# VHH binders against Deoxyribodipyrimidine photo-lyase (PHR): the designs that were tried, part 22

Target 1, 134 residues: Deoxyribodipyrimidine photo-lyase (PHR), of Oryza sativa subsp. japonica (Rice) (q6f6a2r38to171)
Amino acid sequence: GPVVYWMLRDQRLADNWALLHAAGLAAASASPLAVAFALFPRPFLLSARRRQLGFLLRGLRRLAADAAARHLPFFLFTGGPAEIPALVRRLGASTLVADFSPLRPVREALDAVVGDLRREAPGVAVHQVDAHNV
Short names: E, the ipSAE of ESMFold2; O, the ipSAE of OpenDDE; V2, 0.75 times the mean of E and O plus 0.25 times the DockQ between their complexes.

## First folded at step 11 (VHH; framework vhh_7qbe_3)

Design y6 (from x1 with Y99T S100D; at its last look DockQ between E and O 0.31; V2 from the best seeds 0.00; counts 0 for: pae E 11.1 > 2, grease 24.5 > 24.2)
Fold by ESMFold2, look of step 11:
Structure y6 (fold): chain B 134 residues (1-134), chain A 115 residues (1-115)
Amino acid sequence: as target 1 above (134 residues)
Amino acid sequence: QLQLVESGGGLVQAGGSLRLSCTASGFTFDMGWFRQGPGKEREFVASISWDYGSTYYADSVKGRFTISRDNAKNTLYLQMNSLKSEDTAVYYCAADWGTDEEDYWGKGTRVTVSS
């Protein structure tokens, strides 16, 4: 089944250890690879200045264009991390690979998503990769 | 090379309803609808934000029009109820407007409201 990389921290396609790990898993099982980014709810973004938010949005647009050029499926969710379990089920994914993040709200969202997967799709392997402590 | 493909325009009697659709060929953030009536400048109709799905409407359409989007299908909708002759215009789908980056526009779909 497909491998889904849930992009949380490293918002790039090049020099991304977690993406490389996900690609390796997909290649080893001759399975498709997809990338997902879930925007956090407004309270998470509330403190962002307009210019800072603008830089984020431009970066995500460039990322989506890069993914399209590489024929790499890229899913952007505006309903938050809770949409990740539904994507995993819809694609019939066998594996979810997620970035490590030290941020408490992100860590709690990760725990919630993993919990949902344990209930809804217990056969899905979950890998968390610390790309910044290599 | 983002493309916006619009559909749903046509001729409708006053008081009637019409639903416009716009499918994006790729990733978008904010999306919205604008319109241009005969001999008029293009004006804002409605928008929906990428975060939380907040909606904004021009005063002239509040309570009659509803904007929505289906992120899984990359599709934007405009449900237009209680149509008036003043709503006659070419309606344009737009994406990523309000940034320093290039905004994207559809080719437009014509809506004609007759009495």
Scores: ipSAE 0.000, ipTM 0.164, lowest interface PAE 11.1, mean pLDDT 79
Fold by OpenDDE, look of step 11:
Structure y6 (fold): chain B 134 residues (1-134), chain A 115 residues (1-115)
Amino acid sequence: as target 1 above (134 residues)
Amino acid sequence: QLQLVESGGGLVQAGGSLRLSCTASGFTFDMGWFRQGPGKEREFVASISWDYGSTYYADSVKGRFTISRDNAKNTLYLQMNSLKSEDTAVYYCAADWGTDEEDYWGKGTRVTVSS
């Protein structure tokens, strides 16, 4: 099945080790690759400064454009990380790759998603990759 | 770059209703409606948040206007009821204002309320 890269930290396609890892897995199994990004609800976003929120928005739009240019399926979820397991199941994905974030709410969301997959989709491999650890 | 396109404006009699739409070319956080009447400054009308769908209204339109959005379609709506002559204005769709990013605005749609 397809490989899904859940982008948690680095909003870029270039020089992203987690994406490279996911791409390698996809290639090895002759499977499609997809990228997913989930927006975290407030108050998490409300704690960010206006400038930071601006950076987030610009980065996200650029990311979507880059993905489109590369013909890379890109899924944006406005409902939050809780939508990731459903995507994995819907696509029949064999593997979920997620990068690390130092932010506690993001780590908790990752743990929750992994927990869901362990229960509901035990056949799905989960890889946690530090996108900065190249 | 984000594009906003308004539609639904027109001529309506006082007491009538009109529904405006705004389609965004991509994802947005907060979306809202502003308006600029003849000889007036642009003013806030209504806004709706992305996450919880929280709505805010100008006092002058509370109880008469309803803002809503369809995130799946990236479309914003403004249901305007009990229209008054003072509601005559060009209505503008806006997105992600109040951030450090450039504000995005539509070209506007004209609403004329006749007495």
Scores: ipSAE 0.100, ipTM 0.481, lowest interface PAE 2.6, mean pLDDT 88
ESMFold2 (binder alone), look of step 11: mean pLDDT 80; pTM 0.821

Design y7 (at its last look DockQ between E and O 0.10; V2 from the best seeds 0.00; counts 0 for: pae E 9.2 > 2, grease 27.8 > 24.2, SAP .701 > .668, placed apart)
Fold by OpenDDE, look of step 11:
Structure y7 (fold): chain B 134 residues (1-134), chain A 118 residues (1-118)
Amino acid sequence: as target 1 above (134 residues)
Amino acid sequence: QLQLVESGGGLVQAGGSLRLSCTASGFTFDMGWFRQGPGKEREFVASISWDYGSTYYADSVKGRFTISRDNAKNTLYLQMNSLKSEDTAVYYCAADWGSLSEDEYDYWGKGTRVTVSS
């Protein structure tokens, strides 16, 4: 099945080691690669200044454009990380790759998603890649 | 790669109402409606942002048209009330797919025709 890269931190396609890892897995299994990004609930962003939010949104726009240019399926969820397991199941993905974030809410979300997959899709492999420190 | 399919167009009497729909094959950022009447240039009708759901309308449709979207269904709507003959046009759905410009849309539907008879 397809490989899904859940982008948690590095909002870019270039020089993204987690993406490279995911791409390698996809290539090795002759499977499609998809990228997913989930917006966290508003309270998580409330501490961010307007310019920071703007930067985030602009980054996502550029990310989406880059993905489109590369013919790379890109899924953006405004409902939060809880939508990731559903995507994995819908695509019949064999592997979920996620990069690492030092932010506690992001880590908790990752743990929740992993927990969901362990229960609902035990056959899905989960890879956590610390792309930032590699 | 993104597909936009409009529906809901048709013939309606002046003062009547129509509801247009636009279904996208996937996630979109900002979305909007445009229209092109006979012998006229394509013009902006309404838009809705993906981040805050902010809506904008052309002056000619303010108070009569309402744009909305259902993100779960990847569907854009245009509720058109108090229709006028001047509203006769082919209505096009447009979607942003990563443009950095506020006024730029990357994908367009094929359009749905709305005819308002007097």
Scores: ipSAE 0.017, ipTM 0.365, lowest interface PAE 5.9, mean pLDDT 87
Fold by ESMFold2, look of step 11:
Structure y7 (fold): chain B 134 residues (1-134), chain A 118 residues (1-118)
Amino acid sequence: as target 1 above (134 residues)
Amino acid sequence: QLQLVESGGGLVQAGGSLRLSCTASGFTFDMGWFRQGPGKEREFVASISWDYGSTYYADSVKGRFTISRDNAKNTLYLQMNSLKSEDTAVYYCAADWGSLSEDEYDYWGKGTRVTVSS
């Protein structure tokens, strides 16, 4: 089934080791690859400065356009990390590749998503990698 | 691409009320309402900030119009009371989505027509 790369840290398609790892897994199993980014819940988002959020959102728009040019499915979710398990189930994905992040709110969200997948889609393999360290 | 869809416009008698709605297809920061009357330039009506929900109104509508939003539904509202003939206009929804200038709106709806008779 498809491989989903959950982009958590590095918002780029080039020189992204976690994306390369996900692409390698997809190629090895002759499966499609998709990229997903989920904005964190509004309370966490509210702690970020507006300009920093503006730069993030503009960067994500550019990434979506770049992905479209490469025929790489790109999913942007504004409902938070909880939308990731639903995407995995909807696509029938076999693998989720996620960035590693040291930030506590991100780690907790990742743990919750992994927990959901272990309950609702236990056949899905989860790989945690750093985009710079694979 | 972000889409903004207005609804709730129509014909209403002076002194009456209307409620406009604007649904965004995704996340937005600040949102606001603008209007353009016959033969006039587009003018600011009201805005609501994303962070604390602070509201701002043009002097001409202060005390009569109330802006609000439902963040869970990505929907902006404008409750218009005590309508006057001068409120006749096409009302546009606007949203700030990642603009570097926080005083500018990136996205605009197609507008909804409000006509106040008498």
Scores: ipSAE 0.011, ipTM 0.216, lowest interface PAE 9.2, mean pLDDT 80
ESMFold2 (binder alone), look of step 11: mean pLDDT 82; pTM 0.843

Design y8 (from x1 with F29W Y99S S100D; at its last look DockQ between E and O 0.02; V2 from the best seeds 0.00; counts 0 for: pae E 14.6 > 2, grease 27.9 > 24.2, off the site)
Fold by ESMFold2, look of step 11:
Structure y8 (fold): chain B 134 residues (1-134), chain A 115 residues (1-115)
Amino acid sequence: as target 1 above (134 residues)
Amino acid sequence: QLQLVESGGGLVQAGGSLRLSCTASGFTWDMGWFRQGPGKEREFVASISWDYGSTYYADSVKGRFTISRDNAKNTLYLQMNSLKSEDTAVYYCAADWGSDEEDYWGKGTRVTVSS
């Protein structure tokens, strides 16, 4: 089944260790690769200043365009991390790859997603990659 | 009281490079650079977001400027390459400008790009 890279930290397609790892897993099993980004609730993670939100959104739009140019499926969710298990199930994914983040809210979200997958799709492997501390 | 101190500004010829730094006296969640050119309003340049090393750039500087952060020194850097006369501005370091907490700003460092 497909490999899903849950983009948490490195919002780029070049020089992205976790994405490279996910691509390697997909290639090894002759399976498709997809990228997903789930925006955390707006007030919690981005105490909103219009300029910072605009910059983030423009960056995500560029990322989506770059992915499309490479024929790489890219999924952007505004309903938060809870949408990731549903995507994994809809795609019939075999593997979820995620970055490490030192931020507690991100770690807690990852733990919740893993818990949901263990219940809903127990055959899905989860790989966490620390791009900054190999 | 959080204090931000910029350095590294100066005169540079078009096409040249310059590195700005900003030291913070304490912990910050977000750090970034803004600039104000002659007769213009202050505008966003680059920032490091709330996760490990995520960066964002204004369209006008993407591919030429690189922001980075040294957590051990509480220091923010801006590497500016391929400088243009339009980059002439006072550059301000900022911290936590998007939170419910008080925004913090440095006094600025002047960058002048000449032909």
Scores: ipSAE 0.000, ipTM 0.103, lowest interface PAE 14.6, mean pLDDT 77
Fold by OpenDDE, look of step 11:
Structure y8 (fold): chain B 134 residues (1-134), chain A 115 residues (1-115)
Amino acid sequence: as target 1 above (134 residues)
Amino acid sequence: QLQLVESGGGLVQAGGSLRLSCTASGFTWDMGWFRQGPGKEREFVASISWDYGSTYYADSVKGRFTISRDNAKNTLYLQMNSLKSEDTAVYYCAADWGSDEEDYWGKGTRVTVSS
């Protein structure tokens, strides 16, 4: 099945080791690759300044454009990380790759998603990759 | 760059209904409708948030207008019922206003309500 890269931190395709890892897995299994980004719900974003939100939006638009240019399926979720397991199941993905974030809410969300997949989709491999340290 | 295209404007009699659409060339967060009547400043009409889909309405349209969106189609809607002459305006679609420096606006669609 397809490989899904859940982008948690770096809103870029270039020089993204987690994406490279996911791409390698996809290639090795002759499977499609997809990228997912989930916008965390408030109040997490409420602490962000307007400028930070602006940067986020611009970054996401650039990311979407880059993905389109590379013919890379890109899924954007506004409902938060809770939508990721459903995507994995809907696509029949064999693997979920996620990068790391130093933010506690993001780490907790990752743990929750992984827990869900362990229960509901035990056949799905989960890889956690530090995009900055790999 | 994000493009917004409005449609659905036209001439309608008072008490009638009209449905506006706005198609975005890409994903958006907050979306909304504004309008500018003859000799008036542009004013807020309605908005729908990205996070919870919360809707907000100007007092002048509350109970008569309904804003909705289809994220799969990147389309925003405005169902306008019980239209009044004072609703006559060019209606503009907007996206991601209030964020820093990058507000997107459509070219507008004209709504004329005759008495």
Scores: ipSAE 0.024, ipTM 0.372, lowest interface PAE 3.5, mean pLDDT 87
ESMFold2 (binder alone), look of step 11: mean pLDDT 84; pTM 0.857

## First folded at step 13 (VHH; framework vhh_7qbe_3)

Design z1 (from y6 with D51E T99L; at its last look DockQ between E and O 0.38; V2 from the best seeds 0.00; counts 0 for: pae E 12.6 > 2, grease 26.5 > 24.2)
Fold by ESMFold2, look of step 13:
Structure z1 (fold): chain B 134 residues (1-134), chain A 115 residues (1-115)
Amino acid sequence: as target 1 above (134 residues)
Amino acid sequence: QLQLVESGGGLVQAGGSLRLSCTASGFTFDMGWFRQGPGKEREFVASISWEYGSTYYADSVKGRFTISRDNAKNTLYLQMNSLKSEDTAVYYCAADWGLDEEDYWGKGTRVTVSS
């Protein structure tokens, strides 16, 4: 089934080693590749500046357009990380590739997503890649 | 592109209540409600910030109207209580998509308060 790359930190399509890893997995299994980004809920973002948040979301919209130009499915979720397991199930994905992040809210969200997948879709492989250390 | 669709407008008796909804076709930052009464300019009613949920109200509606939103559904609400005839207007949903302070507007929903 499809490989889903959950983009957490490295928000670009070029020179993204986690994306390259996910693409390699998809190619090796002759499976499609999709990219997903999930915006964290408001309490997680209380420390963020208004302009910084606006820049992030404008950047993600432009990234989605670039992905479309490359015929790479891109999913942007504003309902938070809990939408990732639902996407994995809806696509019938075989693999989830996620960035590594040391940030506590991100790490906790990843743990929760992995837990959901182990319970509801135990056949899905989960790969965590540190884009800065690969 | 981004579209805002208002609903919930209609005819209501003075003293009554009505709830307006506005569904966005995509992500938005701050959202708010404006209204235009007969022969008047469009005026601010209420707004809610995306970041912290801070709410702001025009003095004419404070204590009677409540703005809220559901970020997961991209939906903005306006609960209007203790309606008065002067609240009669076309109510417009507005949103900030964040590009160079660009504003987006719905086509409006009419609220008529009868006595």
Scores: ipSAE 0.000, ipTM 0.121, lowest interface PAE 12.6, mean pLDDT 79
Fold by OpenDDE, look of step 13:
Structure z1 (fold): chain B 134 residues (1-134), chain A 115 residues (1-115)
Amino acid sequence: as target 1 above (134 residues)
Amino acid sequence: QLQLVESGGGLVQAGGSLRLSCTASGFTFDMGWFRQGPGKEREFVASISWEYGSTYYADSVKGRFTISRDNAKNTLYLQMNSLKSEDTAVYYCAADWGLDEEDYWGKGTRVTVSS
């Protein structure tokens, strides 16, 4: 099945080691690659200032454009990380790749998603890659 | 970069209803409706935020208009009930105004309310 890269930290496709890892896995199994990004809902967004939100939004728009230019399926979820397991199941993905984030809410979300997959999709492999410290 | 396209405008009798739509080419935080009537300046109508999910209305449309959004479809709606002749205007969709960079605006859709 397809490989899903859940982008947790960076908003870029270039120089992304987690993406390269996911792409390698996809190529090795002759499977499609998809990228997912989840916008964290309140209160995470509420803690950000207006300028920060602007940067986030512009970054996502660029990310989407870059993905489209590379013909890379890109899924943006506004409902939060809780939508990731459903995507994995919907695509029949064999592997979920996620990068590392130092933010506690993001780490907790990752743990929740992994927990869900372990229960509902135990055959899905989960890889965590530090995109910044490779 | 972001594109906004309004639809749903038309001619309607006073007391009637109309539903406007605005489709965005991408995700937005704040979205809203503005309008410009004949010989008038552009004025705020309604807005809805992503951060709070809060809705705001101009006093002139409170209780009659309802703004909503479908984030999955990147679409903004304006349900207009109990329309009055004073509501006649070109209605514009706007997104992410007040940010550090440029605001995004649609081309507008015309609403005409006849008495």
Scores: ipSAE 0.027, ipTM 0.372, lowest interface PAE 3.3, mean pLDDT 86
ESMFold2 (binder alone), look of step 13: mean pLDDT 81; pTM 0.828

Design z2 (from y6 with T28I T99I; at its last look DockQ between E and O 0.03; V2 from the best seeds 0.00; counts 0 for: pae E 11.3 > 2, grease 26 > 24.2, SAP .674 > .668, placed apart)
Fold by ESMFold2, look of step 13:
Structure z2 (fold): chain B 134 residues (1-134), chain A 115 residues (1-115)
Amino acid sequence: as target 1 above (134 residues)
Amino acid sequence: QLQLVESGGGLVQAGGSLRLSCTASGFIFDMGWFRQGPGKEREFVASISWDYGSTYYADSVKGRFTISRDNAKNTLYLQMNSLKSEDTAVYYCAADWGIDEEDYWGKGTRVTVSS
């Protein structure tokens, strides 16, 4: 089944080693590749946090347009990381590739997603890639 | 344009419980509850992250209030237990759209806690 790359850290399509790894896995198994991004929650905070999110969303719109131009399925979820297991199941994906992040909220979300997959889609392989140390 | 509609306010005796609801007409990143008591400034009560349900509470309500969200219904809830006179306020549902940098507020629902 398809390979899903869960974009966590390296938010670009070019020069993205984790994406290249996911593409390699898809090619090796003659399977489709899809990219998914899930927005992380932010508490009601300062205008600075809101401004940072606005900047991120504008960048994500650019990434989505780039993906469309390359005919690469790109899924943007506003319901958060919990949407990732549902996507994996809906696509019948065989593999989830996730980028590494040292941030505790991101790591906790990854652990929860992996836990959900182990319970409800145990055949799905999960690979974590650190593009900065590959 | 985003609309927030609160419901569930009313008169409750001290020590009692009440559940507030807020239905949103569109997607939002953060949702939460604020309140404004008589003669006081509006203050934060609770908020919930739109993923996995991480919750944040003001110290004055922690342990007594529980915030939750039903993404399928686009509805935010506030379960208020062990109510005190100091909880008397107009409660507002609030949302942060994030992309247009505007805060969105409901019109409020009144909660009165009697002795």
Scores: ipSAE 0.000, ipTM 0.148, lowest interface PAE 11.3, mean pLDDT 78
Fold by OpenDDE, look of step 13:
Structure z2 (fold): chain B 134 residues (1-134), chain A 115 residues (1-115)
Amino acid sequence: as target 1 above (134 residues)
Amino acid sequence: QLQLVESGGGLVQAGGSLRLSCTASGFIFDMGWFRQGPGKEREFVASISWDYGSTYYADSVKGRFTISRDNAKNTLYLQMNSLKSEDTAVYYCAADWGIDEEDYWGKGTRVTVSS
């Protein structure tokens, strides 16, 4: 099945080791690769300053454009990380790749997603990769 | 959570050059340099955006300073040429994470320009 790269930290496609890892896995299994990004719900995202949110949105627009240019399916979820397991299941993904984030809410979200997959999709492999230090 | 570390400061003669660096522990969006001279308020120096790489400069440094970034290295740079005594200050790196409500600043690097 497809490989899903859940982008948690580095909001770029170039020089992204997690993406390269995911791409390698996809290639090895002759499977599609998809990129996912989830906006965090309150209080993490919505408590942020308007300026910071603006920066995030602009960055995501650029990211989406880059993904399109590379013909990479890109999924943006405004409902939060809890939507990631559903995407994995919907795509019939065999593997979820996630990069590391130093932010506690992000790490907690990752743990929650992994926990969900272990219960609901035990056949899905989960890889965590440092996007720029591997 | 985001850490910013400045480097490259030092003592330089007027007319000289320095190159400051700021390394971030994670991906960042818009970045900038600020400075605080002796007895002065912290002031804007330069900024660079993520999406277009647009640069902005304080009038006092236009034509002399150049801000740039290396996204692969999560590093911000400030090339400072034709330095003046008025440029003497502690230079601070600032960055927006975009998803965090906190402000992130480095500890600063000291630049001293002697006349």
Scores: ipSAE 0.012, ipTM 0.225, lowest interface PAE 9.0, mean pLDDT 84
ESMFold2 (binder alone), look of step 13: mean pLDDT 81; pTM 0.834

Design z3 (from y6 with A95T T99V; at its last look DockQ between E and O 0.12; V2 from the best seeds 0.00; counts 0 for: pae E 12.3 > 2, grease 27.9 > 24.2, SAP .728 > .668, placed apart)
Fold by OpenDDE, look of step 13:
Structure z3 (fold): chain B 134 residues (1-134), chain A 115 residues (1-115)
Amino acid sequence: as target 1 above (134 residues)
Amino acid sequence: QLQLVESGGGLVQAGGSLRLSCTASGFTFDMGWFRQGPGKEREFVASISWDYGSTYYADSVKGRFTISRDNAKNTLYLQMNSLKSEDTAVYYCATDWGVDEEDYWGKGTRVTVSS
């Protein structure tokens, strides 16, 4: 099945070790690769200053454009990380690759997603890759 | 490169309901529905924002139509209730990518409401 890369930290495709890892897995199994990004629901976004939110949104637009240029399916979820397991199941993905984030809420979200998959999709492999410290 | 495909149109009696869908070939930002009736100009129907999911409606459809989206499916919906003959039109899906300052449109789906 497809490989899903859940982008947790970076908003870039270039020089992304987690993406390279996911791409390698996909290529090895002759499977499609998809990229997912989840916007955390309020109050996480509300705690961000307007300027910071602006940078985030512009970054996402660039990311989406880059994904399109590379013919990479890109899924953006505004409902939060809780939507990731459903995507994995819907795509029949064999593997979920996620990068590391130092933010506690993001780590907790990752743990929740992994827990869900362990219960509902035990056959899905989960890989965690540090996209910054390789 | 982005493609929008509308579906769900058809013939329905006044007072009836219909649900339109718009499937995008990839991720989209703000999306909306427009319509063009016979001999009329294309007009705004409803829109939904990408970032906050804020919805906006034309006065003529408020309380009757509901716009929604599923980002996981790259699909936009329009639930149309209490349809009137005045709602007869070709309905178009549109999106503003906001990256290249270009709008994308579907080919439209025809909705006919009979009295």
Scores: ipSAE 0.015, ipTM 0.287, lowest interface PAE 7.6, mean pLDDT 85
Fold by ESMFold2, look of step 13:
Structure z3 (fold): chain B 134 residues (1-134), chain A 115 residues (1-115)
Amino acid sequence: as target 1 above (134 residues)
Amino acid sequence: QLQLVESGGGLVQAGGSLRLSCTASGFTFDMGWFRQGPGKEREFVASISWDYGSTYYADSVKGRFTISRDNAKNTLYLQMNSLKSEDTAVYYCATDWGVDEEDYWGKGTRVTVSS
């Protein structure tokens, strides 16, 4: 089934090691590749300034346009990380590739997503890639 | 440029129901409904949080109105039941994030409750 790349920190399609890893997995299994970005719940962004969030949105819109030009499905979710397991199930995905992040809210969200997948889609492989060497 | 487009307003008799819809042209955070009656300031009606969909209501509508959100359709809803003449207003869809003021608000949809 499709490979889903859950984009967390590297919000770009070029020079993205985690995306390259996901693309490699998709190519090796002759499977489609999709990219997903899920915005974190409001407490994580509580201190974010209005203009900073606006710049994020503009960047994500440009990223979606770039993905469309490459015929790469791109999914943007406003319902937070909980949308990722639903996408994986909806697409019948075989693999989820996620960025690594040391930030506690991101680690907790990843654990929750993995927990959901273990309960509801146990055949899905999860790969976590550290694209930043932080 | 973010657009918020409301629909579903109209004329309804007291005690009746309407459902308002608001379609967003792009990503939004918290969403909500506000209303402005004749000669009054715009007032809060209901909101739904971006996170897992927590809802909040003004006391005047609690128990009668229900807010919901369909992220797959980028659409916010307000189900209005047991309508009263006091609910007559222009209803605005709103988000708590945008670059400019016009990004925060739709143009509104008129609800008139008659007796």
Scores: ipSAE 0.000, ipTM 0.137, lowest interface PAE 12.3, mean pLDDT 78
ESMFold2 (binder alone), look of step 13: mean pLDDT 83; pTM 0.846

